# VH-VL binders against o58714, part 17

Target 1, 254 residues: o58714
Amino acid sequence: MRVDLNSDLGESFGRYKLGLDEEVMKYITSANVACGWHAGDPLVMRKTVRLAKENDVQVGAHPGYPDLMGFGRRYMKLTPEEARNYILYQVGALYAFAKAEGLELQHVKPHGALYNAMVKEEDLARAVIEGILDFDKDLILVTLSNSRVADIAEEMGLKVAHEVFADRAYNPDGTLVPRGRPGAVIEDKEEIAERVISMVKDGGIRAINGEWVDLKVDTICVHGDNPKAVEITSYIRKVLEEEGVKIVPMKEFI
Key: E = the ipSAE of ESMFold2; O = the ipSAE of OpenDDE; V2 = 0.75 times the mean of E and O plus 0.25 times the DockQ between their complexes.

## First folded at step 10 (VH-VL; framework fv_indenebart)

Design k15 (at its last look DockQ between E and O 0.87; V2 from the best seeds 0.00; counts 0 for: pae E 3.6 > 2)
Fold by ESMFold2, look of step 10:
Structure k15 (fold): chain C 254 residues (1-254), chain A 121 residues (1-121), chain B 115 residues (1-115)
Amino acid sequence: as target 1 above (254 residues)
Amino acid sequence: EVQLLESGGGLVQPGGSLRLSCAASGFTFSDYAMSWVRQAPGKGLEWVSSISGRGGKTYYADSVKGRFTISRDNSKNTLYLQMNSLRAEDTAVYYCAKDLRYYPSGDFDYWGQGTTVTVSS
Amino acid sequence: QAVLTQPASLSASPGASASLTCTLRSGINVGSYEIYWYQQKPGSPPQYLLRYKSDSDKQQGSGVPSRFSGSKDASANAGILLISGLQSEDEADYYCMIWHSYAWVFGGGTKLTVL
């Protein structure tokens, strides 16, 4: 069995420091690097790509809405043309820093409200996928496991990594319970470990209502925004390795 | 060949305790959830308790909650049921059952032969 | 009211079919449940037969003949175990089971007699 571990990084900007990138980089196989719109700036982007290179971690773009103040977590209505070009712009910007460090990009993982909006809006999903394809057909889209977005991407000829979240409750239909709801976020590291093992070994998880949800597991989202999140991330990696799961970059098997 | 062998049953007075064991072989024990299911004389099946492959998640029937504790020792390939405050209605054959999945999911694909617990004075 | 109700007994002739029902109580809907089926012969532990949620979400137990199949009757709020081509060795107790309220719940069982 094999799986990728991904995390959102490069989300500092200017004087503000966000996340423990140096610490979490030790435990992941794929870095989603903020592209300067929801977070990050040119200096942070260059530094983050270099950090990934130093740790042999694959680099992907983490494009979001142009909403620094809201951290890309507020819905913005975009035309398809805007969405397509916003993605192309941000992927291209990150690629410039990857190229400067002698790297290629592996993947694109949309950020925050954009990620979630794509699950609900097929026209938006197509526009984002078109923006990725405009840049490079070999890039891997990271999106919610077994979602309609994953189906659309495959139909359009874009590689897909199905993403799961061990620290989030699922609805019976495979969508995530919104963060503000009771039980939406699992914080206990042993519960998270049990969930990630079930996802990998059983191909699924119990939803918040107890119903079984089938999941395809290519990549697991992990966090590094504070010391507890880094501790949980290192524990997830340790537990997966103890259970005989190979942790490798998604490009090796997608 | 998957084998499950229960032991530790016997005669016990009400209020007493017993610890059941289930020795497992023929599969990677830690990959699968395990369960205890009991059957009173002449009666149907009753689920008792389940435990995930590493033991991090447990479930109990309301009838045994607070009195019984399920556990496992993956280094010994052994499932346990600690039964305290035993009552006459706990009299049954206790089966050890293997789940098809790591997380308790109810596909009990292999069962032991059972061990008999009799609670009587 | 019991969560699951099964008839206490059922008889059928060799070569015929038997349809064993597992009725959910009012207030819960069979459409939302995975229905598990187990066979138990005298003096033996139970054996897993199959699980059925829908035609696209079902599983046959290892080594269980295809003449055993699952379905649902939504109008009766019931899971169904169909055994076709009955053989004398099919004479056994049959239990259904569901996951309900964080517990596995068995039905009371049906004794199938093949005459």
Scores: ipSAE 0.393, ipTM 0.760, lowest interface PAE 3.6, mean pLDDT 93
Fold by OpenDDE, look of step 10:
Structure k15 (fold): chain C 254 residues (1-254), chain A 121 residues (1-121), chain B 115 residues (1-115)
Amino acid sequence: as target 1 above (254 residues)
Amino acid sequence: EVQLLESGGGLVQPGGSLRLSCAASGFTFSDYAMSWVRQAPGKGLEWVSSISGRGGKTYYADSVKGRFTISRDNSKNTLYLQMNSLRAEDTAVYYCAKDLRYYPSGDFDYWGQGTTVTVSS
Amino acid sequence: QAVLTQPASLSASPGASASLTCTLRSGINVGSYEIYWYQQKPGSPPQYLLRYKSDSDKQQGSGVPSRFSGSKDASANAGILLISGLQSEDEADYYCMIWHSYAWVFGGGTKLTVL
């Protein structure tokens, strides 16, 4: 069994620092780098890509809504044309820095509200996928496990990595329980580890109401926002490796 | 071939303690949750406890909470049930059961032959 | 009231079909639950038969004949084990089980007699 560990990185902006990118980079195999819209800036993008290179971590674009003030977590109603071009622009932006540092882009993972909106809106999903295809058809789209987005992407000829979240509760339909709801976020390190193992070995997890949810597991989202998050990420990797799971970039098996 | 063999049953006085063991073979032990299910003489099945593959997650029936402890030694492919403060109503055949999944699930696809526990003064 | 209720006994003729019911307590929607079924013959441990959530979400035990199938009756708020083409070897106790309130809960069991 092989899995990828991904983390959202490069989300600092100007003089504002967000996250422990250097620390978490040691434990992941794929970095989702902000493209300067929801977060990040040209200097941060360069720095993050360089850091990934130094740690032998694969780099992917992390495009979001043009919502710096809301950190890309506020829903925006986009036309298909807007969505397509916004993706192309952001992926292109990060590509420039990756290329400058001698790296190739591996994947695209939409950020925040865009990520979630795609799951619910097929037209938006298609538009985003088209934006990716306009740039490079060989990129991997990271999206929610077993989502309609995954199906659409595959139908459109784009490779997909099914993403799971170990520290989030699931609804019976396979979507994530909103963060603001009780039980939506798991904080206990041991519980998170057990959930990750279950997802990987069982191909699913129990929803918040106890129902079993089948999941495809290609990449696991982990966090580096604070020291505790980094600790949990380190522990997750350790536990997976102890269980005989090989942690490698998603491009090695997708 | 999957095999589960329970041991440790016997006669014990109320308030006493007993430790059951279940030796497993024929599958990767740590990949699967394990459970204890008991059956009193002439009665139905009652779930007792479950434990995940690595042992990080455990569940207990209300009737045994605080008295029983489920554990496992994956290096020995053995499941355990430490039973303390035993009561007459704990008298039963105790089965160990293999789960279909790593996380505790109700798919008990293999069962042992059981070991008998009798609590009597 | 018990979480799961099963009739104490049921009789059917060889070759006929038998429907074993597992009724959930009021307030617990059967549609939300996986129903597990087990068979136990005298002097033997239980044997896993199947798990049923829906027609698209079910699991058949290894070696369990296809004549054993699961379903639900929403109107009765019950899980159903259907045994078609009854054979003498099907005479046994049958238990249903669900996950409820962080515990596995068994029904009281049904003794099936094949006449």
Scores: ipSAE 0.731, ipTM 0.888, lowest interface PAE 0.8, mean pLDDT 96
ESMFold2 (binder alone), look of step 10: mean pLDDT 94; pTM 0.950

Design k16 (at its last look DockQ between E and O 0.92; V2 from the best seeds 0.00; counts 0 for: pae E 3.3 > 2)
Fold by ESMFold2, look of step 10:
Structure k16 (fold): chain C 254 residues (1-254), chain A 121 residues (1-121), chain B 115 residues (1-115)
Amino acid sequence: as target 1 above (254 residues)
Amino acid sequence: EVQLLESGGGLVQPGGSLRLSCAASGFTFSDYAMSWVRQAPGKGLEWVSSISGRGGKTYYADSVKGRFTISRDNSKNTLYLQMNSLRAEDTAVYYCAKDLRYYPSGDFDYWGQGTTVTVSS
Amino acid sequence: QAVLTQPASLSASPGASASLTCTLRSGINVGTYEIYWYQQKPGSPPQYLLRYKSDSDKQQGSGVPSRFSGSKDASANAGILLISGLQSEDEADYYCMIWYSYAWVFGGGTKLTVL
């Protein structure tokens, strides 16, 4: 069994510092690097790409809404043309720093409210996928496991990695329970470990109401926001390895 | 070939304690959730408790919460049920059951022959 | 009111079909539940038969003949175990089970007689 571990990185901006990038980079196989709109700036982007290179971690673009103040977590209504070109712009910006370090891009993972909006809005999903295809048809889209977005991407000829979240509760239909609802976020590291093992070995998890949800598992989202998050990330990697799971970049099997 | 063998049953007075064991073989024990299911004389099946493959998640029937503890020792391929504060209503054959999945899922694909617990004054 | 209700007994002739029902309590909708079925012969432990949620989400137990199948009757709020081509060895107690309120809950069981 092979899985990728991904994390959102490069989210500092100016004098504001966010996350423990150097610490979490030791445990992941794919880095989602902020592209300067929801977070990140040219210096942070270059530094983060270099850090990924030094740790043999694959680099992908993490594009979001143009919402620095809201960290890309506030919904913004976009026309299809806006969405397509916003993605192309941000992927291109990160590509410049990847190229400067002698790297290629592996993937694109949309950020925050954009990621969630694509699950609900097919026209938005198509526009984002077109923006990726405009740049490079060989990039991998990271999106919610078994979502309609994943189906649309495959229909349009874009490779997809199905993403799961061990620290988030699921609805029975495979969507995530919104943050802020009771039980939406799982904080106990042992419970998170049990969930990730079930996702990999059983191909699913119990939803918040107890019903079984089937999941395809290509990549697992992990966090590096603070020391506790890094501890949980290292623990997830440890328990997966103990269970015989090979942790490799998604490009090796997608 | 999957085999499950329960032991540790017997006669005990109300308020007493027993520890049931289930020796497992023929499969990678730690890959699968395990459960205890009981059946009172002449009655139907009643689920008692379940435990995930590495033991990090447990579930209990309301009737046994606070009195029974499920555990497993994966190095010995053994499932346990510690039963405290026993009541007459706990009198039953106790079955060890293997789940088809790592996380308790209710697909109990193999069952032991059972061990009898009798609680009487 | 019990979470799951099964008729206490059912009889049918060899070669015929038996339809065993597992009715969920009012207020619980069968459509959202996985229904598990177990067979128990006298003097023996139970055996897993199958799980049914929908035609696209079901599982047959290892070695369980295809003449055993699951379905649901939404109007009766019930899970159904269908046994076709009844044989004398199908005489047994049959239990349904669901995950409800963080617990596995069995029905009371149905004794199937083949005569």
Scores: ipSAE 0.417, ipTM 0.759, lowest interface PAE 3.3, mean pLDDT 93
Fold by OpenDDE, look of step 10:
Structure k16 (fold): chain C 254 residues (1-254), chain A 121 residues (1-121), chain B 115 residues (1-115)
Amino acid sequence: as target 1 above (254 residues)
Amino acid sequence: EVQLLESGGGLVQPGGSLRLSCAASGFTFSDYAMSWVRQAPGKGLEWVSSISGRGGKTYYADSVKGRFTISRDNSKNTLYLQMNSLRAEDTAVYYCAKDLRYYPSGDFDYWGQGTTVTVSS
Amino acid sequence: QAVLTQPASLSASPGASASLTCTLRSGINVGTYEIYWYQQKPGSPPQYLLRYKSDSDKQQGSGVPSRFSGSKDASANAGILLISGLQSEDEADYYCMIWYSYAWVFGGGTKLTVL
């Protein structure tokens, strides 16, 4: 069994620092780099891409809504044309820095509210996928495991990595429980590890109401926002490796 | 071939302690959750406890919480049930059961022959 | 009231079909639960038969004949074990089970007699 570990990085902006990118980079195989809209800036993008290179981590674009103030977590109603071009622009922006540092882009993972909106809105999903296809059909789309987005992407000829979340509770339909709800976020390191193992070995997890949810597991989202998050990420990797799971970039098996 | 063999049963006085063991073979032990299920004489089945493959997650029936402890030694392919403060109502045949999944699940696809625990003064 | 209720006994003729019911307590929607079924013969440990949530979400135990199948009756709020083409060897106790309130809960069991 092989899995990828991905983390959202490069989300600092100007003089504001967010996350422990240097620390978490040591444990992941794929970095989702903000493209300057929900977070990040040209200097941060360059720095993050370089850091990934130094750590042999694959780089992907992490496009979001043009919502710097809301960190891309506020829903925005976009036309398909807007969505398509916003994706193309952001992917292109990161590509420039990747290229400058001698790296190739591996994947695209939408950020925040855009990520979630795609799961619910097929037209938006298609538009985003078209934006990716406009740039490079060989990129991998990272999206929620077993989502409609995954199906649409495959139908449109785009490779997909099914993403799971170890520290989030699931609804019976396979969506994530909103963060603001009780039990939505798991904080215990051991519990998170057990959940990750279950997802990887069992191909699913129990939802918040106890129902079993089948999951495809290609990449696991982990965090580096604070020292505790980094510790958990390190532990997750360790436990997976102890269980005989190979941690490699998603491009190696997708 | 999957095999589960329970041991450790016997006669014990109320308030006493007993430790059950279940020796497993024929499968990768740490890949599967394990459970204890008991059956009192002439009665139905009652779930007692479950433990995940690595042992990081455990569940207990309310009737045994605080008194029983499920554990496992994956290096020995053995499941354990430490039973303390035993009561007459704990008298039963105790089965160990293999889960279909790593995480505790209700798919008990293999069962041992059971070991008898009798709590009596 | 028990979480799961099963009739104490059921009788059927060889070759006939038997429907064993597992009724969930009022307030617990059967539609949201996986129902597990086990068979136990005298002097033997239980045997896993199947798990049923829906027609698209079910698991058959290894070696379990296809004449054993699961279903649900929403109107009765019950899980159903269907045994078609009853054979003498099907005479046994049958238990249903669900995951409820972070515990596995068994029904009281049904003794099936094949006349």
Scores: ipSAE 0.772, ipTM 0.899, lowest interface PAE 0.7, mean pLDDT 96
ESMFold2 (binder alone), look of step 10: mean pLDDT 94; pTM 0.950

Design k17 (at its last look DockQ between E and O 0.91; V2 from the best seeds 0.00; counts 0 for: pae E 4.5 > 2)
Fold by ESMFold2, look of step 10:
Structure k17 (fold): chain C 254 residues (1-254), chain A 121 residues (1-121), chain B 115 residues (1-115)
Amino acid sequence: as target 1 above (254 residues)
Amino acid sequence: EVQLLESGGGLVQPGGSLRLSCAASGFTFSDYAMSWVRQAPGKGLEWVSSISGRGGYTYYADSVKGRFTISRDNSKNTLYLQMNSLRAEDTAVYYCAKDLRYYPSGDFDYWGQGTTVTVSS
Amino acid sequence: QAVLTQPASLSASPGASASLTCTLRSGINVGTYEIYWYQQKPGSPPQYLLRYKSDSDKQQGSGVPSRFSGSKDASANAGILLISGLQSEDEADYYCMIWHSYAWVFGGGTKLTVL
């Protein structure tokens, strides 16, 4: 079994520090680096790419809505042309820093409300995918496992990594339960570990209502926001290795 | 070949305790959830408890919650059921069952022959 | 009201078909549930037969003949086990089961007699 571990990084900006990037980088295989719109700035972007290089972690763009105040978690209505070019701009911006450090980009993972909106809006998903293809057809899109977005990307010739979330409850249709709902977020380290093992070994998980949801597992989203999140991330890696799962960057098998 | 062998049943007074064991072989034990299902004499099947492959998740029927504890020792390929505060209605044949998946999925593809628990004064 | 209700007994002739029902109580809908079926012969442990959620989401147990099949009757709010081409060895108790409210729930069972 082979799986990638990804985490959102580079979310500091200006004089504000967010997250424990240096600590979490030790445990992941793919870094989703904020592109300066929902979080991050040029100095943080460069520093984060360098940190990934130093830790042998693959770099991907983490583009979002232009919504720093909302951390890209508030829906914004975009025309297809806006969505396409917003993605191209942000991917290109991060690529500049990757190139400056002698690295290539592995992937693109949309952030927050943009990620979720693509699951429901096929025209938005196509526009985002077109923006990625405009930049580089060999990039890997990270999107919700078994989603319509994943199908559209494959149809359009873009490689896709199916992403799962061990710390989030699922609806029966494979979407994530919104964070504000009871039971939507799992915080217990052992419970998260059991869920990630089920996802990898069984190819699925029980939804919040008890129904089984089939999942394709290419990459697992992990967190480094605070010391507890880093502890959970290190534990997930340890448990997966104990179960014989190879943890490698998605490009090695996608 | 998958084999499940229950043991530890017997006659016990109300309020007493028993510990059931289920020795497993023929498969990678830690990859699969395990369950206990019981059947009172002349009655139907009643699910008792389930446990995930590494033991991190457990589930109990309301009728046994707080009195029974399911556990497993993956180094010994053994499933356990600790039964405390036994009642007459716990009298049954207790089967251990193997799930097809790591997380309890309801596809109990192999069952043991069962062990009999009789609670009588 | 019991979560699952099965008739206590059913008789059918060799070579005929038997349709065993598993009715969900009011307030829960068969359409969203996976229905599991088990066979049990006297003196033996149960045997997994099949699981049915829909024609595109079903599973036959290992070694279970294709003459055993699952379906649903939405109007009756019931899961159905169909046994075609009945043979004398099909005489057994049959149980349905669902996952409901974090518990596996069995029906009361149907004794099938083949005469």
Scores: ipSAE 0.294, ipTM 0.704, lowest interface PAE 4.5, mean pLDDT 92
Fold by OpenDDE, look of step 10:
Structure k17 (fold): chain C 254 residues (1-254), chain A 121 residues (1-121), chain B 115 residues (1-115)
Amino acid sequence: as target 1 above (254 residues)
Amino acid sequence: EVQLLESGGGLVQPGGSLRLSCAASGFTFSDYAMSWVRQAPGKGLEWVSSISGRGGYTYYADSVKGRFTISRDNSKNTLYLQMNSLRAEDTAVYYCAKDLRYYPSGDFDYWGQGTTVTVSS
Amino acid sequence: QAVLTQPASLSASPGASASLTCTLRSGINVGTYEIYWYQQKPGSPPQYLLRYKSDSDKQQGSGVPSRFSGSKDASANAGILLISGLQSEDEADYYCMIWHSYAWVFGGGTKLTVL
């Protein structure tokens, strides 16, 4: 079995540093690079893309709401036209830097509130997908495993990578338990590793209420926000490899 | 062919200890959760404990918590049940069961023939 | 009160259908639970029959005849094992099981006699 490890990177901006991109880059196969709206800036984008290149990591756009102050985690009601063009703009922005560094874009992963809103709003999902299609139909959309978004994307002719989260609890319907709720975030390294193995080998996980949830596992979201997160990411990779799972970029099997 | 063979059963006095083993073959042992289920003479089935493929998750029935420990050695394809502070009510045939999934599941698709544990003064 | 309740015994004729019930305790909604069913013949270990959550979410054990099927009765808050076309070989004890409060819980079992 093959899986991809992805991480949200390039989320520093100006004088503000966020994340340990250099450290986590060593363990992942796909980098979701902020496009300067929820986070990032032109210098950070260039730096992050270059770092990915140096580590042989594939690069994808990580577009979000125009919400720098809220880090793209505040919901914004967009028209389909806005959503489509916001995606095109951001993907294009990152593409410029990727191209300048001699890299090709692999995928698009929406960020934060946009990522979650798409799961609930079909019109928004379609608009975002159209934005991606306007740029390059061969890009891979990263979205929540077994979500309606995945179905819509496939119907519209876009390749999809089903994403899972090892450190988050799931609702019975396959959505993530909001972070603010008890039990929503798993912090124990061993537990996270076991959950990842379960998802990969069993094609699912038990929800917070004990119900089984079927999951497609193409890419696993991991974190590099702090030293502990990097440690967990390293451990996840190690454990997966010990279990005979090959860690490769999603483009190799999607 | 999947095979599960329990051993280690016997007669023990109350308060004593016993260690059960289950030798597994015919499948990738570490890919599947394993469980112990017991059956007292003339009675129904009672779940005892479960363990995930790598052993990171363990679960116990309330009746055995603090006294029993489930473990596994994947290099030996063997499941274990360490039973301490044994009581008369622990008397039963103990079955080793293979789960369908890596994570503990109720899909016990293969069972051993069982090993008998008798706790008596 | 037991989490799962099964009738102690049930009798049916060859060729008939038998419906075995597994009633969940009040306050526990059967709709949210996977019901596991096991068959045990005298002198033998239990055998996995099937798992049923819904018509779209069910698992049949390997080699288990299609005449064994699972369902639910919401009004009775019960899982149901239906055995159609009963055969003499179906005479056995049948146990239901669920995952509840981080434990596997078995019913008391039903002795099915084929007359």
Scores: ipSAE 0.639, ipTM 0.867, lowest interface PAE 0.9, mean pLDDT 96
ESMFold2 (binder alone), look of step 10: mean pLDDT 94; pTM 0.951

